VHH binders against Regulator of G protein signaling rgs-3 (rgs-3). Designs and how they scored, part 50

Target 1, 363 residues: Regulator of G protein signaling rgs-3 (rgs-3), of Caenorhabditis elegans (q18312)
Amino acid sequence: MWRSYKAETPELADETQEVDLNLHDSSESDHEGRQSRSASITSSTSAPASNDVTLQVPITNSSATSPTPSTGSMYFIAGMFDGKEKVNREQPPMPTTDGVEYPRAASWAAGNCANVLNDDKGKQLFRVFLFQSLAEENLAFLEAMEKLKKMKISDEKVAYAKEILETYQGSINLSSSSMKSLRNAVASETLDMEEFAPAIKEVRRLLENDQFPRFRRSELYLEYLEELLPRSYAEKWAQSFEGLLGNHVGRHHFRIFLRSIHAEENLRFWEAVVEFRSSRHKANAMNNLGKVILSTYLAEGTTNEVFLPFGVRQVIERRIQDNQIDITLFDEAIKHVEQVLRNDPYVRFLQSSQYIDLLSKLK
Short names: E, the ipSAE of ESMFold2; O, the ipSAE of OpenDDE; V2, 0.75 times the mean of E and O plus 0.25 times the DockQ between their complexes.

## First folded at step 18 (VHH; framework vhh_5c3l_4)

Design l2 (from k4 with T100K; at its last look DockQ between E and O 0.36; V2 from the best seeds 0.00; counts 0 for: pae E 2.2 > 2)
Fold by OpenDDE, look of step 18:
Structure l2 (fold): chain B 363 residues (1-363), chain A 126 residues (1-126)
Amino acid sequence: as target 1 above (363 residues)
Amino acid sequence: QVQLQESGGGLVQPGGSLRLSCAASGFTFSDYYMSWVRQAPGKGLEVVSDISGSGGSTEYVDSVKGRFTISRDNAKNTLYLQMNSLKPEDTAVYYCAKVKVHEFSSGYRLDWFDYRGPGTQVTVSS
């Protein structure tokens, strides 16, 4: 029973911020009529001569006495990079796998950063990742802002806002404008929470656009997923090549194996075609990806060149040239590559220590 | 065995509306992404719309945005496509399809189709 992952793709809140591009059409009409002067510059042809100047470069034998390199004792001023006392922040504890099923953990990589932050175990794992990445202050700041928001207006709230500024002003990389807004908010006797909004937005954007994408690709996240992977899932890969490729952990182990036999380009091509097909609602993205795939994997002499039957490449090239790019563009190519992977690498993988050791580790 | 059966196609005037239905059986319908795919005469396959298993996520090709609405009733194992403001360019065979999904580090990816129905003809003409 392949429990199809309910990929709840989170609604990308289309914050279509209507950037009111008030293009002020300043229509200034200035007419000025400046004249057509016709200057007739004449074509004179003159062919001047081939003078053979034999520059006798004199071989001046200057015996430059090699100055003895004075062993200037480069005192490596081991500049005291006083490693800023990494404030001995204790590493946050790893979340246990207790009560976490594989689909739940797999869903943390789906959609946006909110998916991982709204899960207690996911948030904790992400915190560990942020700590390892020296970016834990971003999450801590957001949590502090949430706490501040829940506080009633009081002297305690003002004191807490000051504490937040003091704690994070040197550790969070905010724009000058956001930092100024934050400082103004804290300096005010009446805490306006709207003045914190620029800083919150910027930190959320950093988490969403940088830290979260890195987390999803991290070994930390993959190891946590692997620990949750039911042995039965891995056992089913022996019967389903598609099951192997469709699973993030399975594909990772298969990639390691393919790298060992110098066949990883086939999997990279497969992934690129899947990405291409996933872009099926975005014509420009599909067109760009199609061209990138052609140049990266199907061009002769490329590092990631995949071998295709005669004519398959030419059909793809022609269709791209003719702007006949649709979801079917790579159908023959991917079928061939999948068949190549199925016939030898997949069979060998199932007999490899890579797969056997994984099975032995799984519960 | 997985079965998909489209219905609701027909002849309609430009600006008219149709509602397509797809009856699904032989699998846990709510667990899978579903698609409407169309093939116009002399053209390739075009994915018109996708919907998640829960129905909480939907995607559309640009040419149908604001005119078409994909929905599903998981209790009835039925997929729907409401088509409004139909144009001659919407003339095609419309197929219901079960979507393959893969796990990636960057999220789930929608791939090709495991199964597709026999299709229903939609003709938009004056």
Scores: ipSAE 0.743, ipTM 0.943, lowest interface PAE 0.6, mean pLDDT 86
Fold by ESMFold2, look of step 18:
Structure l2 (fold): chain B 363 residues (1-363), chain A 126 residues (1-126)
Amino acid sequence: as target 1 above (363 residues)
Amino acid sequence: QVQLQESGGGLVQPGGSLRLSCAASGFTFSDYYMSWVRQAPGKGLEVVSDISGSGGSTEYVDSVKGRFTISRDNAKNTLYLQMNSLKPEDTAVYYCAKVKVHEFSSGYRLDWFDYRGPGTQVTVSS
């Protein structure tokens, strides 16, 4: 059982951030509608797209479509003996939101992919994501392997193992070594499940290290979360800036508002600092993120430049130069940025159509 | 008012063990990630370990993996750190801290803030 921070919980520790600052935001940047998330500059999942990047072309036999229940009279009758036609892919059904509360769905993104796979609605949503990403075969392969493992040794088990290889060898992106092991395991007909382990392990790594991170940041998952978001959660953002920033749906809408007034750079910096702090157990990653944040957001003349009070940037630069990087590196900078966001854009967001229209859509 | 109070520190020989405790009050303990953070003499802050509100997810800095175990008892509002195979470089003041968690498009991210206890000294020397 995973527990996540509730976005509507007031943050008492941030009471010291209500200090008045006499500094002006001098940023007048006219940046071109960047969609940016700071996680994409600090996360390995955004740079290397190890999702299958080989050409995946839809089946072009559009005149031979599968019938659908809603419009069955508009389709050609298709039979086995037509021979030359292929059935087009059909998306798996979206899971319903009935009986799903926001905290349950939010928990699917926590930890590792076991969380989403062990929830019937979460697994179905992940399957839809994989289908849209042309990668549903990875999960299907693992499910087929579990079914194979449970079968008694028989001609049926041997036939199923061969069917798995035929079905998936062209769609699963395995190393040549793992593919060879899979073929050898199938050919042995004794079906020793230890011989399947290299392929199973590699496909599990693909799900965990590439596809699950992409699911977490997908529009599909964000839209599912928004459908579940209680209006009362979003109403509490008017009383808690920290609640707004800490909620993925809330931050999404706040970002859209900030873009409309050309002021997204402060939010991107905030996100980057949170990512920096989240890398706290990996000293090399934290050091590298600190340097990237300095060069991306605090260097003069960059598109993403964030303006800080006099001297704050210089202290950060000196600490990095002196190799004095710890989780407090950006504390003064992020305190200023949070105050800038809180004092004006946050108040304007609460009166904006972006927030008001969202509230009218929520239940 | 959030209150955190560490205990269990002391002097121990290399290879020894200690168990730190942190009593928590003033917030719904089981809703929050908690951390152990340490500061060696003349050094910056190092986050040693984090644990989720339920206790089901834990993370550790590489230098303590396999030697330290974070745990919590939500019925007693108490956070623990079991420290085994202690080394001189583990010498530090150890703090427990309440952690902020944010939902991101790439998953949950842990944030740091300065609400912590007064700390407990751990000294490892022969």
Scores: ipSAE 0.492, ipTM 0.830, lowest interface PAE 2.2, mean pLDDT 77
ESMFold2 (binder alone), look of step 18: mean pLDDT 81; pTM 0.829

Design l3 (from k4 with K98R T100K; at its last read DockQ between E and O 0.41; V2 from the best seeds 0.60)
Fold by OpenDDE, fold request of step 21:
Structure l3 (fold): chain B 363 residues (1-363), chain A 126 residues (1-126)
Amino acid sequence: as target 1 above (363 residues)
Amino acid sequence: QVQLQESGGGLVQPGGSLRLSCAASGFTFSDYYMSWVRQAPGKGLEVVSDISGSGGSTEYVDSVKGRFTISRDNAKNTLYLQMNSLKPEDTAVYYCARVKVHEFSSGYRLDWFDYRGPGTQVTVSS
């Protein structure tokens, strides 16, 4: 019974950011009538003279005394990294795995930061990651802003806004503009939440574009998933190569093994083809990924060159050249690579300490 | 055995509408992403639309956005494609397919199809 991964991919909110390309065509019409002066290009012809000036460049052997490079004391400006007292922020506790199933945790990596932040366990794990990454203040700031937003206009709200500014002004990585906006918002005492919006937006953007992608690739997240991985999943990998590759934890362990036998390029190619196929609704993305895959994995002499049967590469090259790029572009190539992986590396993996040790850890 | 069977194809005039159906059997339908794919004569295979197992997530190729709607009835093990404002360029064999999904660090990836129906012909012509 293959318990199908309920990949509830959250709704891709089509934030079509209409980049309002308001190209203000400032048609400034300046007419200036600059006059026609006709200057006569006189043709004069004259010819010849060959003068052979043998410039005897005197080889002055100036023994340039190599100036002893003054050991410019690189004053390492050990700049004032004033030890801002890393406020002995206690390490946030790791979330327990209690009541968390593997699919739930796997879903935290899907979509955007909201998936992890809206889950109590996910949010806590992400907090631990942020702490380890020295970025916990970003989440704490957003939580403080959310609390501030829920407060009614009162002296207490004003006091709390001031406290937030004092707490985070030195720790959050905001642009000068956003920080100024935040300071002004607090100073106005009107506490219009719109005045806080630039800072909130910037911190959210940092989480979404930097910390969250790092979290999803982190060992912390992978270890948490591994702890949640049912032994039955790993046991099924012995019967299903596809099951092994389709699982993040399984593929991770297989990758480690493939590295040990110098065959990781095959898995990288597989991942790239999957990414290509996953972009199937975006023609431009498919086209770009197709070309990147060709150059990275199929070009001769590349570091990630995968070996393909004769003619397979040429067919792919021709199709790319002819702009006949569709989801089938790499079908023959990937079938071959999968077969290569199935015939030896996969069999060896299942007998490896890497797989056996994993099975022994799983409940 | 996994089976997929498309229906509802036919001849329609430009601007017309069709509703394709795909009957699924031999697996837990709600557990799988499903896809509508099409192949026009002399063209490659185009993925038209994808839908999650729950039906909560849908994706479309740009050429059909706002015109086509993928849906599913998990109680009936049936996938649907409502096609409105049909154009001659929508002429193709339409296939229902079960999608392979892989877990990546950056989320799930929709891969190839492990099963596909025999297809249904859709012809849009005057």
Scores: ipSAE 0.805, ipTM 0.965, lowest interface PAE 0.5, mean pLDDT 86
Fold by ESMFold2, look of step 19:
Structure l3 (fold): chain B 363 residues (1-363), chain A 126 residues (1-126)
Amino acid sequence: as target 1 above (363 residues)
Amino acid sequence: QVQLQESGGGLVQPGGSLRLSCAASGFTFSDYYMSWVRQAPGKGLEVVSDISGSGGSTEYVDSVKGRFTISRDNAKNTLYLQMNSLKPEDTAVYYCARVKVHEFSSGYRLDWFDYRGPGTQVTVSS
């Protein structure tokens, strides 16, 4: 599963180095290779996310839309509120990419949401995501609570606490008990931050356990990463299958290509096994993932089925039955799947419009 | 040429302590997650601990948590494992390994290893 080094000089002819040497093409053509592309039926755009339609107000984030007689729903509703203050949800500004390198932005997805919130560009991108998900108020509430915490006891602190309650009691999704605790904390005027803790904790759990995972997989974040991706990173994917699979943007484009040839199941299995291996210090999670992988990807007759050499599935099944689940459980299977992906779809991807069009737009 | 060399193993009584070291060369050490991996007699491989390139993130298998401490000195290109309160069950060959890391939509994922050293024997016996 891994290369061994003894106390002596490593041999140049190990499996990894031999593969690298077989890619002689990269040095001779990397810096010269611009050619006119042929027209293709599929553009370089990716498939849309499933929830974008649900999250969007019927009109764009511009409040000054010229009315058309056939544009009925937005203006009819606005006309109903004649003489009242206009309600306007305006999208927060997108952060610029100036001064942001790809590794910095990629790190925003790591760990917990503190990573994205502690970066000024990352926090702003996350705020845009929350706005598009109709959940910006959750972050704003936590920011308001942090400001309240820092204030000294005063009439202004009491007034601000009442403002927070008025601003957010109708917009954040708190349980009845947490909302009651919030109202009681504001009414007490002692403003002990322990009295706010139930509401803060509930909103923080929602942000951490629901919104942040959705941000990390969002098209918004992926598109921001892609804008930052150096062409040189993507060019090196032609030299390294592992480099392609290990990069979020690269894997996204490879997935799209695999779907076009009805071959995504091997990539999904690869991702599941990497998740299994990454859970190596959480024994219950790793054991459960191992069983789910067997039933999901190695079961006969499903659309998720991955085909393996004779005997490989059976060894995995016996080890699970015997409760012998460790990090090596899928080693033989994933080695096969990686070879299957590397030997044909990877080569075709590098020649595909999906990869070539991506390269042409990268800097 | 990636090289990893462990040292500091030996025979120790139950309840004793050992400090393992791993000298790394041939790559930018601070860029990589590193792991200690062990193989007990007749058993499979167990990932004992992982540490991030900066040293700011660590994880441990439950059986050693609170007893073992992984650390690194990036100026010396050296990985460490401080092992306290050793038990006979800790008897194994201990390997220093470099971790493959992947960018996922849900954050980084730690995969298997691309390089390891020859290992150092730790024996915990009366």
Scores: ipSAE 0.688, ipTM 0.888, lowest interface PAE 1.1, mean pLDDT 79
ESMFold2, look of step 18: ipSAE 0.512; ipTM 0.835
ESMFold2 (binder alone), look of step 18: mean pLDDT 84; pTM 0.852
OpenDDE, look of step 18: ipSAE 0.791; ipTM 0.959
ESMFold2 (binder alone), look of step 19: mean pLDDT 84; pTM 0.860
OpenDDE, look of step 19: ipSAE 0.788; ipTM 0.961
ESMFold2, fold request of step 21: ipSAE 0.574, 0.612, 0.650; ipTM 0.849, 0.858, 0.878
ESMFold2 (binder alone), fold request of step 21: mean pLDDT 87, 87, 84; pTM 0.884, 0.880, 0.863
OpenDDE, fold request of step 21: ipSAE 0.794, 0.800; ipTM 0.964, 0.964
ESMFold2, last read: ipSAE 0.346, 0.492, 0.524; ipTM 0.761, 0.819, 0.830
ESMFold2 (binder alone), last read: mean pLDDT 86, 87, 86; pTM 0.875, 0.882, 0.873
OpenDDE, last read: ipSAE 0.798, 0.802, 0.803; ipTM 0.965, 0.964, 0.965

Design l4 (from k4 with W112F F113W; at its last look DockQ between E and O 0.49; V2 from the best seeds 0.00; counts 0 for: pae O 5.3 > 2)
Fold by OpenDDE, look of step 18:
Structure l4 (fold): chain B 363 residues (1-363), chain A 126 residues (1-126)
Amino acid sequence: as target 1 above (363 residues)
Amino acid sequence: QVQLQESGGGLVQPGGSLRLSCAASGFTFSDYYMSWVRQAPGKGLEVVSDISGSGGSTEYVDSVKGRFTISRDNAKNTLYLQMNSLKPEDTAVYYCAKVTVHEFSSGYRLDFWDYRGPGTQVTVSS
């Protein structure tokens, strides 16, 4: 009974407030016809003479008496690296793998940050990651804001808002504008929750665009996934190259192997093309990514140079130059790279200690 | 064998509406992302819209946001594209495409089109 986990993606109501930027196109037409006077400035070439000024630099022998190095007491300014009292924030406990199947844990890296935050175990793992990354305040702030929103009692709500500001004003990285808005909101006798919106939005953006991407590729997350990985999944990689690349743990181990044989650039290129394809709804993003891929992986002499058949690179270059960038831009290149990976590195990986040791570890 | 067949294309005036349909067969329709892709004359392939297997997730190219709606009926193995407020720039051959998602858990959508239909012509002209 494969319970179809209907991931009810909560409709984040895209309140795209149409800021009606009424750019008044004041088209003022002023015509003035000023005349093209052709002044013929004559380029007189006069070659001025090479005066050989022999600057006799006088060798003044000033016998600079070497001042005796005063044994300046190196006051070890034990610089107040007063390590910011790492507020002895106890490390959040690691979530257990109990009751967690691999697909559930794998889903935390899918989509957006909400997928990991909406799962109790995922959220806890992400909390541990944030702690290790010195960014746990971002999540804690959001949780505090959620609590604040649910409070009904005005005096307690105001007090809690003040506590939030005091707690997080020095620890969360907010823009001056967002911080000002937050301070204003807390200073108000009537808490307007809209004044908190800039800070919430900014912290959410930080989690989504920085912390969550890092989490998905973190050793912490990979280790957790690996612990949950059924041996049968890994065994299937021997039959399916796609299965290997399509699995986060598999791809990680394959990456380690590729690094050992100095072939990791192929996988990086592959990932970059996948990212390029994922941006297919954003023309500007596709264009930028296409150019970055060209310069990073297909330019001669780059550290990540991927070897392509003759002409494949030229076709890509021409298409980019001609602004003919679409989802197919790297199709021939990626096919070639996949073939290269399949024919040698993949076969070697399956025989490697990297793969064998993984299989032996898995249950 | 995977089969996709588009229908509902035609000639329409600017501001008009069309509804494209794609009949799918030969695979478990509900398990796959589906896309509408278009190719305008002299242009490359452009992804217009994507929809998840369940229909719970949809994406659109910016130029069609608010005008186009992708939907699916998994019981009928049919993909739809409602196109409203059509513009001359929407003139293209529209293709229904099956998207193979290789990995969901990565930071990247590991997907590619493994099959597309023959396409249906949409022409927006005065």
Scores: ipSAE 0.022, ipTM 0.488, lowest interface PAE 5.3, mean pLDDT 82
Fold by ESMFold2, look of step 18:
Structure l4 (fold): chain B 363 residues (1-363), chain A 126 residues (1-126)
Amino acid sequence: as target 1 above (363 residues)
Amino acid sequence: QVQLQESGGGLVQPGGSLRLSCAASGFTFSDYYMSWVRQAPGKGLEVVSDISGSGGSTEYVDSVKGRFTISRDNAKNTLYLQMNSLKPEDTAVYYCAKVTVHEFSSGYRLDFWDYRGPGTQVTVSS
């Protein structure tokens, strides 16, 4: 009764699920924190609007707000408490694309950050992203904790734990409770790893809930993906709307085209429904996202308004009022939105310079 | 023609176990994610568990983690759900679903659950 859509790339090879930073508990429980923190996400302005003042064109651009150092604290790393240390930061080397296929690199954005951290090229790319975002200490701290955990109890282990505290206490942003636990754990000669757990968990959640989502939509990652994208993948978009939307690079270029014709709202709604469905195993997150989607995209008169067939919005409203929120809530709405995108903007995109110029650059 | 046939449901006491099976035909089984979806009386659909085409990736709704295990045998075109430590709250009709997945490099995907089988009733009652 649902329409089925076959996946664009069925040959995605599975990597093993083991992670080198196996301090994670469960990645899906962290969705709620990101939701409340990002109350309004806006980016750089699109092309100038028309001269018509009667209607506001919906605008929700994608652009990561690069962290600007409000304090200089992120520039002072490594050995701040050790006396003379180099304050100068050197960017980590960019990973090469040698030996990397597009599906492998695309998988780095899937699920939680374990996927990117469990790949040597992906981890290095993520490290470059974190460096540019003045957040590389978060990953370095977790790596140091993994090294510490693997050490045998010894004078070397105690010394390393003290070095970790001295190196990172000024650069990682922990709650007072977690910082106290970290200091107590370091002061203990037994180095009980359970006392490190609050700090490790808090840093891991920050990496997962803030830095990883920003990495996934970053220009750095998109450029890496586009360099890997086979021309044959992009050529297949002419025969598969689902393939276009399902491909990170393809969706990015389609968004740019939609902005140029002032029609991005349907794609934003589509992406919001994708996020809604990704919360399928967390009822509170799904309920919250359903309500946010209704108020953001389906309310009359907003800049993000998506137009639906008669009665469809009312059914969604009724189901939310009756606490009948499940994965099917937006099925009729998303079906209509996909048809709208498929029938006109998609066809125009395939004839646009946005698509043609991209094809000319791919190998 | 896609066909999905669930079996293995029944009446069990709290704390009991059941193993659900789903025979699939009419499509290349290993190409698709599969899910178990349930509908309790008077409630909406809940995605209980997902499994990737290869079987290498699994996910579970919080209420069943540690109690239920999804698996598949691609040579037999069969999906399984091992259900242990059953609770009255697990009472529902359970459906096998073929999942159409758009893989997005952002880590999110657009999933459509195609549950066309008759389902199998699981009733957990003291």
Scores: ipSAE 0.157, ipTM 0.649, lowest interface PAE 5.2, mean pLDDT 76
ESMFold2 (binder alone), look of step 18: mean pLDDT 84; pTM 0.848

